# VHH binders against Uncharacterized protein MJ0119, part 1

All scores and structures are predictions.

Target 1, 224 residues: Uncharacterized protein MJ0119, of Methanocaldococcus jannaschii (q57583)
Amino acid sequence: MDSWNMKGSKMVDVNEITKYLPGFNCGACGYKRCDLFAEALLNKDVKLEDCPFLLRERFKENYEKLKEILKIKGKIKKEEKYIGVIDGYEADFLLKPLPNECSCRETLLIMDKKELKVGDYIRYRPLGCPIPHFAKIIDEYHGFYIIHVVGPSHRITGEKIEYKDVGIAIVVAFEGIVEGKVPEVGKTVKFIPKHCMMQKVHSGVVVQVEGKRVYIEGIDLKVF
Structure headers, positions and changes below count from the first letter of each chain, unless a header shows other numbers; antibody chains are not in Kabat numbers.
ipSAE, averaged over its two directions, is called F for ESMFold2-Fast, E for ESMFold2 and O for OpenDDE. V2 adds 0.75 times the mean of E and O to 0.25 times the DockQ between the complexes of E and O.
[cut] marks letters that were taken out.
Atom coordinates printed by the task and the answers are left out, and those that the model quotes come from them; centres of patches stay.

## First folded at step 1 (VHH)

Design c01 (framework vhh_8cml_1)
Fold by ESMFold2-Fast, scan of step 1:
Structure c01 (fold): chain B 224 residues (1-224), chain A 121 residues (1-121)
Amino acid sequence: as target 1 above (224 residues)
Amino acid sequence: EVQLVESGGGLVQPGGSLRLSCAASGRTFSSYAMGWFRQAPGQEREFVALISWSGGSTDYSDSAKGRFTISRDNAKNTVYLQMNSLKPEDTGVYFCAARPYWGSSYEYDYWGQGTQVTVSS
């Protein structure tokens, strides 16, 4: 959802740095892709010299440009924080939608016994959020429903969409792309889903990681 | 609700190659880790290979390492098993299986009907 994107996102800085990297995605720097290495450079987790190709004559101009960018953006990023708007807590990272998806994926426990199927549009209020949400069911697994928060898409397209009201739903998991340092499986984390209307800090346990894609389980548990 | 349909099995001579395909329909394929299993007559099903939701991570049984390659095309909702240097002991029915990657389970929830692979001279 573009309407919920924040300004000065780390991904913009990552893309600017990646532009000057060799683009081989060869793993020689210790990262599977050049954009992951760019993210690590911004975090000061690695050095430019950890990419063996940047020290070659062909990439000398790229190396000098990257040094300049990192001196400026590295300092800016050290002072950047992901702060929840309502509660003022700091998050470890932002969780973004998967590529070409309109929101992070949410896994819902729906208590209403209404007949639901993949492709249905629903209206629900997440437990712990005062704002009703509009979503499309994209998958189902053992009674859980995986959804995209679509907002009022019928207002955008002019199409009449029938939303099934399911009342209060418990959001038991989130799935998306990490903006920031990728956490390890099993770690308890604080994060802000990009599509969250309140920009509230959520907490959960990382259950699955693949590259920057993570699956996080938990009912907004504030233990830290 | 996820339906898996295997294809590409057949009769091949020792040392030959086969490429198996598994077409998935129904739910969101990209949220599933996919595996290949096989079963010889009178034997239990054994693991052959698995691939993560994105294709970025793979794992193989000791018998498959160096000879078989698992891959996937999420745009086509299909997973593949390229089998090279086939041996008579590779004979069996090959099954495609799906496991939701968000579950910490190594159990597979959805299974295909299988495709027969016969390696004989």
Scores: ipSAE 0.005, ipTM 0.354, lowest interface PAE 10.1, mean pLDDT 76

Design c02 (framework vhh_8cml_1; at its last look DockQ between E and O 0.06; V2 from the best seeds 0.00; counts 0 for: pae E 10.6 > 2, placed apart)
Fold by OpenDDE, look of step 2:
Structure c02 (fold): chain B 224 residues (1-224), chain A 123 residues (1-123)
Amino acid sequence: as target 1 above (224 residues)
Amino acid sequence: EVQLVESGGGLVQPGGSLRLSCAASGFTFSSYAMGWFRQAPGQEREFVALISWSGGSTDYSDSAKGRFTISRDNAKNTVYLQMNSLKPEDTGVYFCAAGRYYFGLSPDEYDYWGQGTQVTVSS
């Protein structure tokens, strides 16, 4: 009874799909590698349109070929609804971290006069959020700090992380990968950051879109 | 195909300067932090400099601080390393690397590597 390893057939299919993908491994689709994206396509977790490069003229033939290949296999996933836990509002999409990142990227305006640098850990309370947050600064640009929310879990692992308390910070922007329908630039959207402890619906304006990667500004925790 | 191609290496006298370039292709350059590493003969590859995605943040090894400057042009998909006041101890193969994380001081945290360019500082 030759156990035709279903893994082998899946691998062949993944490889075939991967050949027609751009091969840039750019992460814009939410996956760090095109072969992973190919796997996701086979699983119907993503759409071809989630790759921004496949929509370009250069890859038009590839796109059509992939459509043909996937028509044979592709069950269209039902649109999932995203509901905030605290507020019960419906969000347009879930915002996931970029590939291999622990949280969405948040841009913060910090008014505290403490000297901060990339790599620092901070404790802050977002304006409009009742819960204190712990984060790591991952970048600085034009006086803004880009952070990952790391949660208090680091305290549990015994690592003596020194947090700088910076008081109230204003969340200026979110960056991440869209799970759901990808919005258009300029659109006001409601979204749930995956790392949000309250799973609260946030609002903002989409200022940049690349595949499933979005940058959202004008962040408000109020949803009307 | 992902490619990182270093250039600008060569022979220079102590106290001299070199500017290394690394041209990237085959991936979304602006989504990656870029780093420079070097490897001297018989030594392990060591961290030299790192620049964030936007270029807003940089970090250097203790040896590089004050002498080297890392910069990037996202429009040109290129990262640079300006090396001033070069010393014989700076001799080695310099590698350009691309990674997803700005905190990556370890080589294993980088996804893509160039083939390297030789820098020789000798009188």
Scores: ipSAE 0.006, ipTM 0.292, lowest interface PAE 10.0, mean pLDDT 84
Fold by ESMFold2, look of step 2:
Structure c02 (fold): chain B 224 residues (1-224), chain A 123 residues (1-123)
Amino acid sequence: as target 1 above (224 residues)
Amino acid sequence: EVQLVESGGGLVQPGGSLRLSCAASGFTFSSYAMGWFRQAPGQEREFVALISWSGGSTDYSDSAKGRFTISRDNAKNTVYLQMNSLKPEDTGVYFCAAGRYYFGLSPDEYDYWGQGTQVTVSS
């Protein structure tokens, strides 16, 4: 919601900050997810520079925009609409990570015949997304790999992580916690995964719902 | 390798209680619905109880309803069946089963099975 204080200043919320953060959910700033870091920024518990990726040339424009945004006093507020940054489409809900996890779970079909095991780190490009992703394999199921998206922490921390480059992979499912109206099983939905670097609306079919936890298959980045 | 290991079976008199446990390993337990099935000699496996992947939904056979309670501890990768007011017709081998993302009453809908634990209710 666009709201004002007594001097007509626009109130800032965590979602406005989060869209300019790198979105890697890597934990390098001391927070496991970038939306938690955004909340801490709004509460003035941390500095922008505590996110080491904002110091990179790639994120210079984001860093400058965030400096401008944080000059105004803001409060956390409930977001009633979910609009994709790239395409402008309205999503039905946001999909957040499961408790204590760094990203929503993605299920990948990896066509490369490379030997892969749980615990491996991979670099892949999701079919339909121009941005390469870095991920850790957390499970394997009948030839599918379940992953957490991680940031390229190896470029900042000095720790050398060997990423296996698996090329293009198809994201066949997402799993996470709904922020918004919980959907019914069988419905086609539009959603924005919180870890999505482009904040792009995705579509899919809900195959399981328990409370706010959902599993979505039939993933498509081409959304009307 | 996926393993489901049942324990807690034994001999008990009618009206008694047993608590079955099933320890799971080799898969992401919190993504699986868990079920208990039983098989008496000369019979097919029959559904006893199931619990959703989050633990928020349960279902029971008519014979188990009101006497048995299924629960799970996702931190310990374990599912439990508390069996109270046991009757001789509860005698059989009890199997733990895991099925991904689906809520099913048929054995065919479960991906993984334990070896079973014997429960004998007799006077």
Scores: ipSAE 0.000, ipTM 0.400, lowest interface PAE 10.6, mean pLDDT 80
Fold by ESMFold2-Fast, scan of step 1:
Structure c02 (fold): chain B 224 residues (1-224), chain A 123 residues (1-123)
Amino acid sequence: as target 1 above (224 residues)
Amino acid sequence: EVQLVESGGGLVQPGGSLRLSCAASGFTFSSYAMGWFRQAPGQEREFVALISWSGGSTDYSDSAKGRFTISRDNAKNTVYLQMNSLKPEDTGVYFCAAGRYYFGLSPDEYDYWGQGTQVTVSS
C-alpha cells in the first residue's frame, strides 16, 4: 500500500485516495471497485470527474480533499521530470544511448554533396543548435546518415581524427532508451538526449516503441 | 523477379553451430535492411536479428544476443546468420527478409521474404 521513492520519500497511498471516494463500488467510473479507481487516479489513467458522485454537494469536501492529495502527487512527479537547462522546459523523459553505444543515435539529412561513408568522422551544426557537433557515421539508409555524437576524440585517445565538415545538417530522428515514462506510438513527446551538450528539451513524434527503446522523428529542437 | 533463397539449415545437437545464408536477387540488395525471423511449431513468426543496408548496425532479439551474429556481403548479395550454442528452443523454420530499417522487429515492416530453411536442434 505505502511505497517509497528512490529518495526515501513516502508516496501517496491508494488508501489515502480511497477513503475520500464514495465507497459505493458502483462501476459508474468504469472500475468495479473504488480502490481500483483510486489506483487509476494515481496512475493518471482517469480523472476525478469520471466519478459522478464526487460532483454532488454531499461529496464536495471529499472532491476538494482528493484534488489536494492528487496535487501532492503532481508535485512528486514534477520532481521526477527532467528540466532543460537553457530554456527551462520540462521533458517527459531522458533519452539514453542504446547498450554499449557512446550516444543516442541521430539520423541526419546532410545537404552537402561531399562523399561520405560509414566509419567517417564529420563536423556538422544541427539546424536550430548554435554548437558544432562532431560525429561518427555508423550507418547510412537511402541518403540519410545515422551517427553517434562524439567528443574531441583526438584529445582523449591521442588519435589524430580528421573530421569532414558537412556544414548545417537537419536532425530528423533520434533513437535510444527511455529513462522515465515510456511513450506510446503516435504521441508527441518532449525529451532530453543524454548526449546533448546544452541539455536542451527536444520534441518529436514517437514512430516506434519496443520495450524502452524508442524511435522519435522531428526536424527541430522547438518545444510546443 | 525478386527472390530470397535461404540455405544452411539442418539437424544439429544442443551446443552445436550452424551458419545460415540468404542469397538475394531481383532487387537492389544494398538498399535494403535484412532480417532473420523464425517460426517454431505452433507459434507466430518472431524476430531474430537485423542488419542495416550498409552493415554498419545490427540488432538482436534477447534470445539471440551473445549467441548469434548477423552479417552481410553486399558485393555477393548475401546475408548470413552465424548461430552458436544452439538450444532445443531455437528449433524452427528460419526466414530471411528485406525491408525498412528502424527497429525491424515486426514482420509487417518487411517487403520481401524467403521460403525458409528448417533448423532442428535435437539429440
Scores: ipSAE 0.012, ipTM 0.435, lowest interface PAE 8.8, mean pLDDT 78
ESMFold2 (binder alone), look of step 2: mean pLDDT 85; pTM 0.856

Design c03 (framework vhh_8cml_1; at its last look DockQ between E and O 0.07; V2 from the best seeds 0.00; counts 0 for: pae E 19.8 > 2, placed apart)
Fold by ESMFold2-Fast, scan of step 1:
Structure c03 (fold): chain B 224 residues (1-224), chain A 123 residues (1-123)
Amino acid sequence: as target 1 above (224 residues)
Amino acid sequence: EVQLVESGGGLVQPGGSLRLSCAASGSTFSSYAMGWFRQAPGQEREFVALISRSGGSTDYSDSAKGRFTISRDNAKNTVYLQMNSLKPEDTGVYFCAAKYGTWYRSPSEYDYWGQGTQVTVSS
């Protein structure tokens, strides 16, 4: 019910703005229809001034009215939608790296019996992902390894980095900064790690929250 | 259970340096992330620096970045805070704290606390 009410409200907002637009559907603002321009205005993708007709004397009252409507609507943050690229599922938020880090932090359960230490580079395939990952171990605790996904840096810098192949690893947690609505501890969430090459929707349970920083536990992809 | 004892505090002039130590006793020190916090009179405890259980990850408050370095020696059950380019606003009681497993910057999430050591930066 809540999702249907939100969708209805947004459509009403688009109609309210569209009735004050010139109605020419001329494409001068970059959109083929004025209702598409109205949607873009609500999404802050364009400015009122991008419609050349709104700045003319004939439409000055329309411009002032639209300015006030958008000011009111601007105080209500739009619901942002994050859609997984490969499978089309909707996520609750995007998970970004911590400041100055190259990827979100992943916590791995590694079944291989190799001796590993902080600073080591590894090659692993996450359970449920067809793509091999290249990573640097940045921390460890309770037998888990915390990593940054770095990719094959030897291809970029020419440095000879030896990656220890650990085979399949289970990604048991993610840590990063939420872009979108911050969840509460205990919530089951769907999210897209920004560093994910396939941009797939992941799921997990929020274990820790500090401001926009979250620690989410889950094993591979859980869809519900 | 972990018990923490800070040392190394004192009086220094602006621009000076101090090295704080925090000695831990009890089992499983290597299972704890460690943090340094400070408190000025009448103020809440504020985050200064943290270090992961292995020492592989560190984080600093904006005021500490570039001036302070946190480190640990798990063989000696000790965590250190090297403070350089000290300023009068760095004055306060410095506390070390231990967090089991995953870290937090919030003081309320830490499991064990030392008694604190006074740092005074004055001319």
Scores: ipSAE 0.012, ipTM 0.445, lowest interface PAE 8.0, mean pLDDT 78
Fold by ESMFold2, look of step 2:
Structure c03 (fold): chain B 224 residues (1-224), chain A 123 residues (1-123)
Amino acid sequence: as target 1 above (224 residues)
Amino acid sequence: EVQLVESGGGLVQPGGSLRLSCAASGSTFSSYAMGWFRQAPGQEREFVALISRSGGSTDYSDSAKGRFTISRDNAKNTVYLQMNSLKPEDTGVYFCAAKYGTWYRSPSEYDYWGQGTQVTVSS
């Protein structure tokens, strides 16, 4: 994958870091898995030395390799601000898609009920947004639908897709990977979903955190 | 807590087919994303196929795409891997794994694992 981030700095993949960690998944660094520690290293939340096993002679070559790899991350400026392109408001962080997914996961409550199944493509208007959106249903949970947004008013290029028009839907949750300071569960946060269509500042309450992965509910499409 | 038991492995000729099954017990199966992983001698465990909680989203390794199909039956707490057009490079121990919530490709993200079932594809 091309590893350039939206700030123009070259990024290193978390899998590349994880391969050089000891792999014990022991929790001594504060993360229950080494891949979570690798992600924390990329986000400057921890130091290499927080893994006590990397300091041992057996892992000297791993430690030096990781120092080399992580020097790329050190080019990012410390006091970054995240400003919504549409609204100009300041956000606490960017929310990226889960690994290998095209957009953040959104959970919808669909107001104009139709028979829907996982795999369906839908057209909807988010309550609070005047622009119709297009999405693929990825999963469902207790009457809610988890989706990936595919575009605001455009069809997928070169492919005929039948979109079910479901009318108005409420965006009740976002799930993704934090770029920036990881929030604590229970906090109200302001964030920008990173995909091109959702550059508006959103707010919500963090209800789950695992490393950089967060689940945010109580979504408002504008700050206050 | 989830217990996973694989079955359906065996010896086949190149071009043959096998269907692996993974029976789950314990927690609510429908809350778990499921995956099939394999480990060949001298290799790291690698993902083969992944399936979301409901079965509506899947992912495949490059070597599996077009030949293997993952599916699940949440009523029977079972995940399947249909393997067609098998090649000698598919030889290895196949593991079923469960992760609460969404899937990832990395084996280290999975909370529960089966013991594995051997698949051998020989000329």
Scores: ipSAE 0.000, ipTM 0.243, lowest interface PAE 12.4, mean pLDDT 77
Fold by OpenDDE, look of step 5:
Structure c03 (fold): chain B 224 residues (1-224), chain A 123 residues (1-123)
Amino acid sequence: as target 1 above (224 residues)
Amino acid sequence: EVQLVESGGGLVQPGGSLRLSCAASGSTFSSYAMGWFRQAPGQEREFVALISRSGGSTDYSDSAKGRFTISRDNAKNTVYLQMNSLKPEDTGVYFCAAKYGTWYRSPSEYDYWGQGTQVTVSS
């Protein structure tokens, strides 16, 4: 569906370009996915000719359509820059919670010897973060705990929640929905979790991508 | 492969209650998060409730919250949905679903589905 901006100008988005691409996700153009190539086209980082398949006779019509689309100075949606508040670094994307969840999912390694169960509330300080966190354990797998950070909102509601103090925990993974460009699996990325109190840029490696959902491991709070 | 079989559906009056059961076979049941979904005629399948592998975490749709309760018995390889205060809007086919590993609300994340059981709420 052609999206029109408020001024009645046809906005060309990544999806509009992607539908005319071969869709093979073959990597021949240097991008693992055609949608990434589409983004690159919009940014003028690449040319249509960089896709070898678009030059084939069967895609001739698509090639011509794409040429027309790209001539139309569609307001390249100014790539929203994601800037960390505390560090001033630029992130690749914002990581949002999964739909209807209160925070991104964090996977924790907890060294404390206390018995923990799914459903427990914990107080912890992430390694490398100066701020104590409160979270609910929502799952456990092979000794790792998956948690939601629960904001101080429960303190506002007067709900007395008992927390187990587990000291320093290592954040080993984040899971959430990407706001921005969806990364490729295997890529090192910088991201800002939406629920991060400091809005700090985090780094990690993308190990899984499903649509806009990503799973990021090897979490580091040091960003270079 | 996990096979799922739903039961407990039927016709009830508004304000009535039903308890659905889903029996799983062919796998380690405790390795799967379980969910209930429903589909009304001409509508898309929608999320109703989910439960983690251990049963320690649950989640509900806004419509189900306060009225429905999901539970599981890992020893019996069964997940349940207690539905109270049923409304005509709750009418549809209810599906049990299984996800290996952690739980999700999105139907697309689930690996296995039952055939469904009909729930009809009518005066």
Scores: ipSAE 0.434, ipTM 0.770, lowest interface PAE 1.4, mean pLDDT 88
ESMFold2 (binder alone), look of step 2: mean pLDDT 85; pTM 0.854
OpenDDE, look of step 2: ipSAE 0.245; ipTM 0.678
ESMFold2, look of step 5: ipSAE 0.000; ipTM 0.087
ESMFold2 (binder alone), look of step 5: mean pLDDT 85; pTM 0.857

Design c04 (framework vhh_8cml_1)
Fold by ESMFold2-Fast, scan of step 1:
Parts: sequence; C-alpha cells; structure tokens
Structure c04 (fold): chain B 224 residues (1-224), chain A 124 residues (1-124)
Amino acid sequence: as target 1 above (224 residues)
Amino acid sequence: EVQLVESGGGLVQPGGSLRLSCAASGRTFSDYAMGWFRQAPGQEREFVALISWSGDSTDYSDSAKGRFTISRDNAKNTVYLQMNSLKPEDTGVYFCAADLGYYLYSEPSDYDYWGQGTQVTVSS
C-alpha cells in the first residue's frame, strides 16, 4: 500500500475515513466518537452498515467513498504491543472468538428478575461500560448466563428481534482464543476482547488454558 | 459463526478448468467478505481471490487475473472460484476463508474463519 509507521499512518488513515462519516458522535454505531468508529472500520472490527446513518439517502455518496477507501487501505498495521484505544493502557494479549463463533463468550451475572432461557436475546450494560450491549444467550451455568455479543441486529436487518432489557449485568468471565503470548493458569492478565466496541483493556485472572483457548474470571474494566 | 466446506478440487490437465465451491453455514454469511487462498507443498498460504459481502467488488492475485473468476450466491450461502487455463504452478490445496466487513484484504492473518481445503493438481 504505502510505507508507514504505526502512529503516523494510522492517524492519517483514521482522519481520511472520519471525513466521510456523519460526524454525529452519537454512539448509534456503538462508538462514542466517529474517529473511534473509523479506527474500528480499519481494524475490521465493524462494518459500514453498523453506522445506521450511512444507509440513508443523504449519505449514499459517503458510503460509496468509504467503500473505496477501505478497499485501498485495508487493515491498520497492528503493533507488537496491544494498546487499548480509549485508555492507552497496554494489554498482554487480544482475546478472539472461539472458532466459528461471532464473539468471545461472556459469562454474566444478571440481577434482573426476568425469566431467561437459552436462545433469548438480551440488552444489557456491563458494569463499568457506558455502552449498551446486545447479546444472545447460548448457555446457562449454575445460574450464570453465557452469551455472544451479536450487536443490534434489528437495527441492521430490520428483523423484529425482541431484546429483553436486563439492565446492568456484571461480566464475571470471558472465554476465547489468545492472539499474542498465551498466559499461565493463575496469572492476573490484561486483555482486549476483539468484540469490545471501545477496544478497552480489561483485567482478570486466568483459570483455564488449553492451547490458545483461555477462560478468564474476576473481570474488571479498571486496570492499574 | 461460520463453518466453511470446500469442494470441486481434483486432477486436471494443463489448460483445463475446475470450479471450486465453498459452502458456508451460519447466520451471517452475507455479512462476510470471502477469499480463496492456496498452499503448495512446502510453501506458505498465498492469496488467490476475494469478493465483498455484496458481490460488488472483487480482487485477484497477479497470477489469477484473467484466468480465475470469484463469485458468490448469498441465497445458497456459497462462494465459487472458476479456474480456467490451469497451469502446473496452480497445484496446491485451495482454502476458502471468511472475513468481517467490506474490506478487500489479501493477508491470510485478516481472515477469521477457514475451511479445511480441497486439493487441486494440474499435471499431465
């Protein structure tokens, strides 16, 4: 493509994409700022349709221009170090979905009294995260619910999916595949879940390792 | 989630043709950009062709341009690679791969889901 260093070229590419985004900074696409969404587009963490305003007639030309830019630029070069976008903290690794899954698995403690079952769609806000999450319950384990983050499918496809609003939920565990150095059982780690809209560094304690697959408990969005 | 299964490989004479298929299972096939990659014995995986989620945009390696055509049928959850004017150097295991979004990216590391591959052998 072009010769670049990570910092300088990344800023230029983000600015080029941000110029064609609606500029509302409203969080409708899951990101508080359009420049964060632009960075996520370059990292292939989201698609253009995740911005509902780009699908409107007013922004049709912007949408086509963004498709051309993304075809040329592609993915931003990843650093050897994993740096959280919003905070600037360094993570030990990225946590990717298990093979054939749409997101890392989150295990939730839900305090809401609604009756929930496997297959249900829910809306929740993780304690410590300002962004609502949309998820499908894929399993239940000792009163905890295991979910995939699916995004707001009704917003993208127009399909009428009933999301049960469960309010604030505590994320007690993550499960996924490590990109980077695999941690040892018992260690406290910092990681970025690939599906995190803010690309924020999380912390936790590794309780199980099998190859590159890890299970992490004691999750916190505050890191030291 | 996406699972990919390739088919259509085989033995063919130089100058012959093959049509590879990649059947995808999963709810979001139409949201993925799809790619074809190949790997010859003792070599790394190399890019062959890619197609956007809508089918509106395609790209090809220099060795594939003018000979290969990638297409998709979102109603059938299938992506195809039509290979014409095959050469011995086209021999290898052909892999189907899926990537999120509109990005027409040729790096193997950017693809999230992979099939198991189908063998293509071009010889007399």
Scores: ipSAE 0.000, ipTM 0.116, lowest interface PAE 16.6, mean pLDDT 76

Design c05 (framework vhh_8cml_1)
Fold by ESMFold2-Fast, scan of step 1:
Structure c05 (fold): chain B 224 residues (1-224), chain A 123 residues (1-123)
Amino acid sequence: as target 1 above (224 residues)
Amino acid sequence: EVQLVESGGGLVQPGGSLRLSCAASGRTFSSYVMGWFRQAPGQEREFVALISGSGGITDYSDSAKGRFTISRDNAKNTVYLQMNSLKPEDTGVYFCAAGDWYLEYLSTDYDYWGQGTQVTVSS
């Protein structure tokens, strides 16, 4: 029985690719599972070389086998489209949380001079978004606060959480894992953060790329 | 690469209890967020409950809260839904789902689905 002779199963194709991958599920290729990387390979969203382990001598035969399978199966359909629900704009990619994190990382410029520290819970409204967000500060860098968007934490842990209301905040950057075609550093891109409650298309400039992990600075305020 | 098989459905009287099980086969079960959804004929799939890969985070729909409990055993590759104080409105096909997202509530966010198990609450 050959899976590639079977009728109409994406999972069969994914399984055929996955069995030749190293199986570490380490996220080095930007996907937390090797079967997700196999899907991305079939969709031509990533290269085999994006898995650092396939380039090692012990996996040389796996690498050659995977090249042959991908040459045969390829991507039959056009590239996937990510469409913003509210405005109908097409995004270049979907931005997912980093492995084991509850949301993409947002970097906030908070105009309120309230005393804040790493570990604090805050309530803010992003400039340009009508929905209040609840977040935990996970880092601080030169007056910017890096946060995870969290739901009402007392619902999750059973403990009462006190949120410091900081009013309107400007989201100046996003960090996460790309689902779709990875952009190059310096490109202006459109993307949908997975944690966005409105599933709205955002725009920004890509400032760092490491595999499928990207750091995007918010609206490009360039004066031409 | 995960296959899901639900069991434990059946016919029960109002106020009764059922325990649904979802057996997963494949790699890295503990990496998945597991969810339970239900669907009445001709309607959209409705969120019921979710549990994170570690089991540290659980959440429930308002209709399920206080009556249902989701749990998982990663050593057995199984997720459970304990359903107490069942009501006629709980009738539907219950689906187990596995997703690679961190705490998503929409059916479209789940990549892998079981075939479903029928739950009927009636006299």
Scores: ipSAE 0.000, ipTM 0.111, lowest interface PAE 18.2, mean pLDDT 74

Design c06 (framework vhh_8cml_1)
Fold by ESMFold2-Fast, scan of step 1:
Structure c06 (fold): chain B 224 residues (1-224), chain A 126 residues (1-126)
Amino acid sequence: as target 1 above (224 residues)
Amino acid sequence: EVQLVESGGGLVQPGGSLRLSCAASGFTLDYYAMGWFRQAPGQEREFVALISSSGGSTDYSDSAKGRFTISRDNAKNTVYLQMNSLKPEDTGVYFCAADFSWEYPLGSSTYEYDYWGQGTQVTVSS
């Protein structure tokens, strides 16, 4: 019902725009039909001025009406603000888990020399965070451990989980999906990992970008 | 030094009430889910009640539902268990336990609690 209503509202919006377009279906705007141009206008893929007929005296009222309609629809604020809950600092983006994963990936430097393997559950306190974290090791390379933060709050299955305490760990990297503007490789960024219990703004350097997926390195930089 | 200290236990007749308290010292409970467990002589420890760090969520064993109420006062660093309509089967040593888990209680017996109290004896007999 929600998705159908949204699609129905979009079609009503397309029809509302289309009735004020010249109706020539001439392709001069780059679209074969005026209703396709209306859809592109709503998606902000094109400008009204891309239709050469809307700038003519005959269509002056149509142009002003379309400008008003698109101004109302354009009040959908493209810029979202991400504000850390504890400190009130603004982040550049929210970092979400990869598809079907329970948290963003953290890469840990663990100082404890306890014997660890992929599949183990651990308890650690990130350097610079007052709260112990609970995690599952999902990968290992060159002495670093990649983990999902599972927390006690993620024991949805009701299974008995035994956590190995590794003490303080340094979070050296985060990996996830950007919600907001995707940064460029080499940029220093501020971000909130969605799984962060304190919703604190973190900082790091973007090392890799693939679409909306980013890998960010920083040594537990949680305050600005 | 971190400690949880239970109080409020005692001897009570069937149908009576007791209020247990668990006071934390040496650390803050602000980020801890708190649980109450009990152990009868010769039995395993069993779950009684759980409350999230904020107090927004609670969970109870089937035997405790409708009779017991767990609550907390983070400003006083204390958690409580109000026990009403007590039965002889409620007899046991009652322990409080603290687990670093934000706001979302999960299956009580699956929690691995960071800190435990020494226990307080509750005896329900005629």
Scores: ipSAE 0.000, ipTM 0.126, lowest interface PAE 15.8, mean pLDDT 75

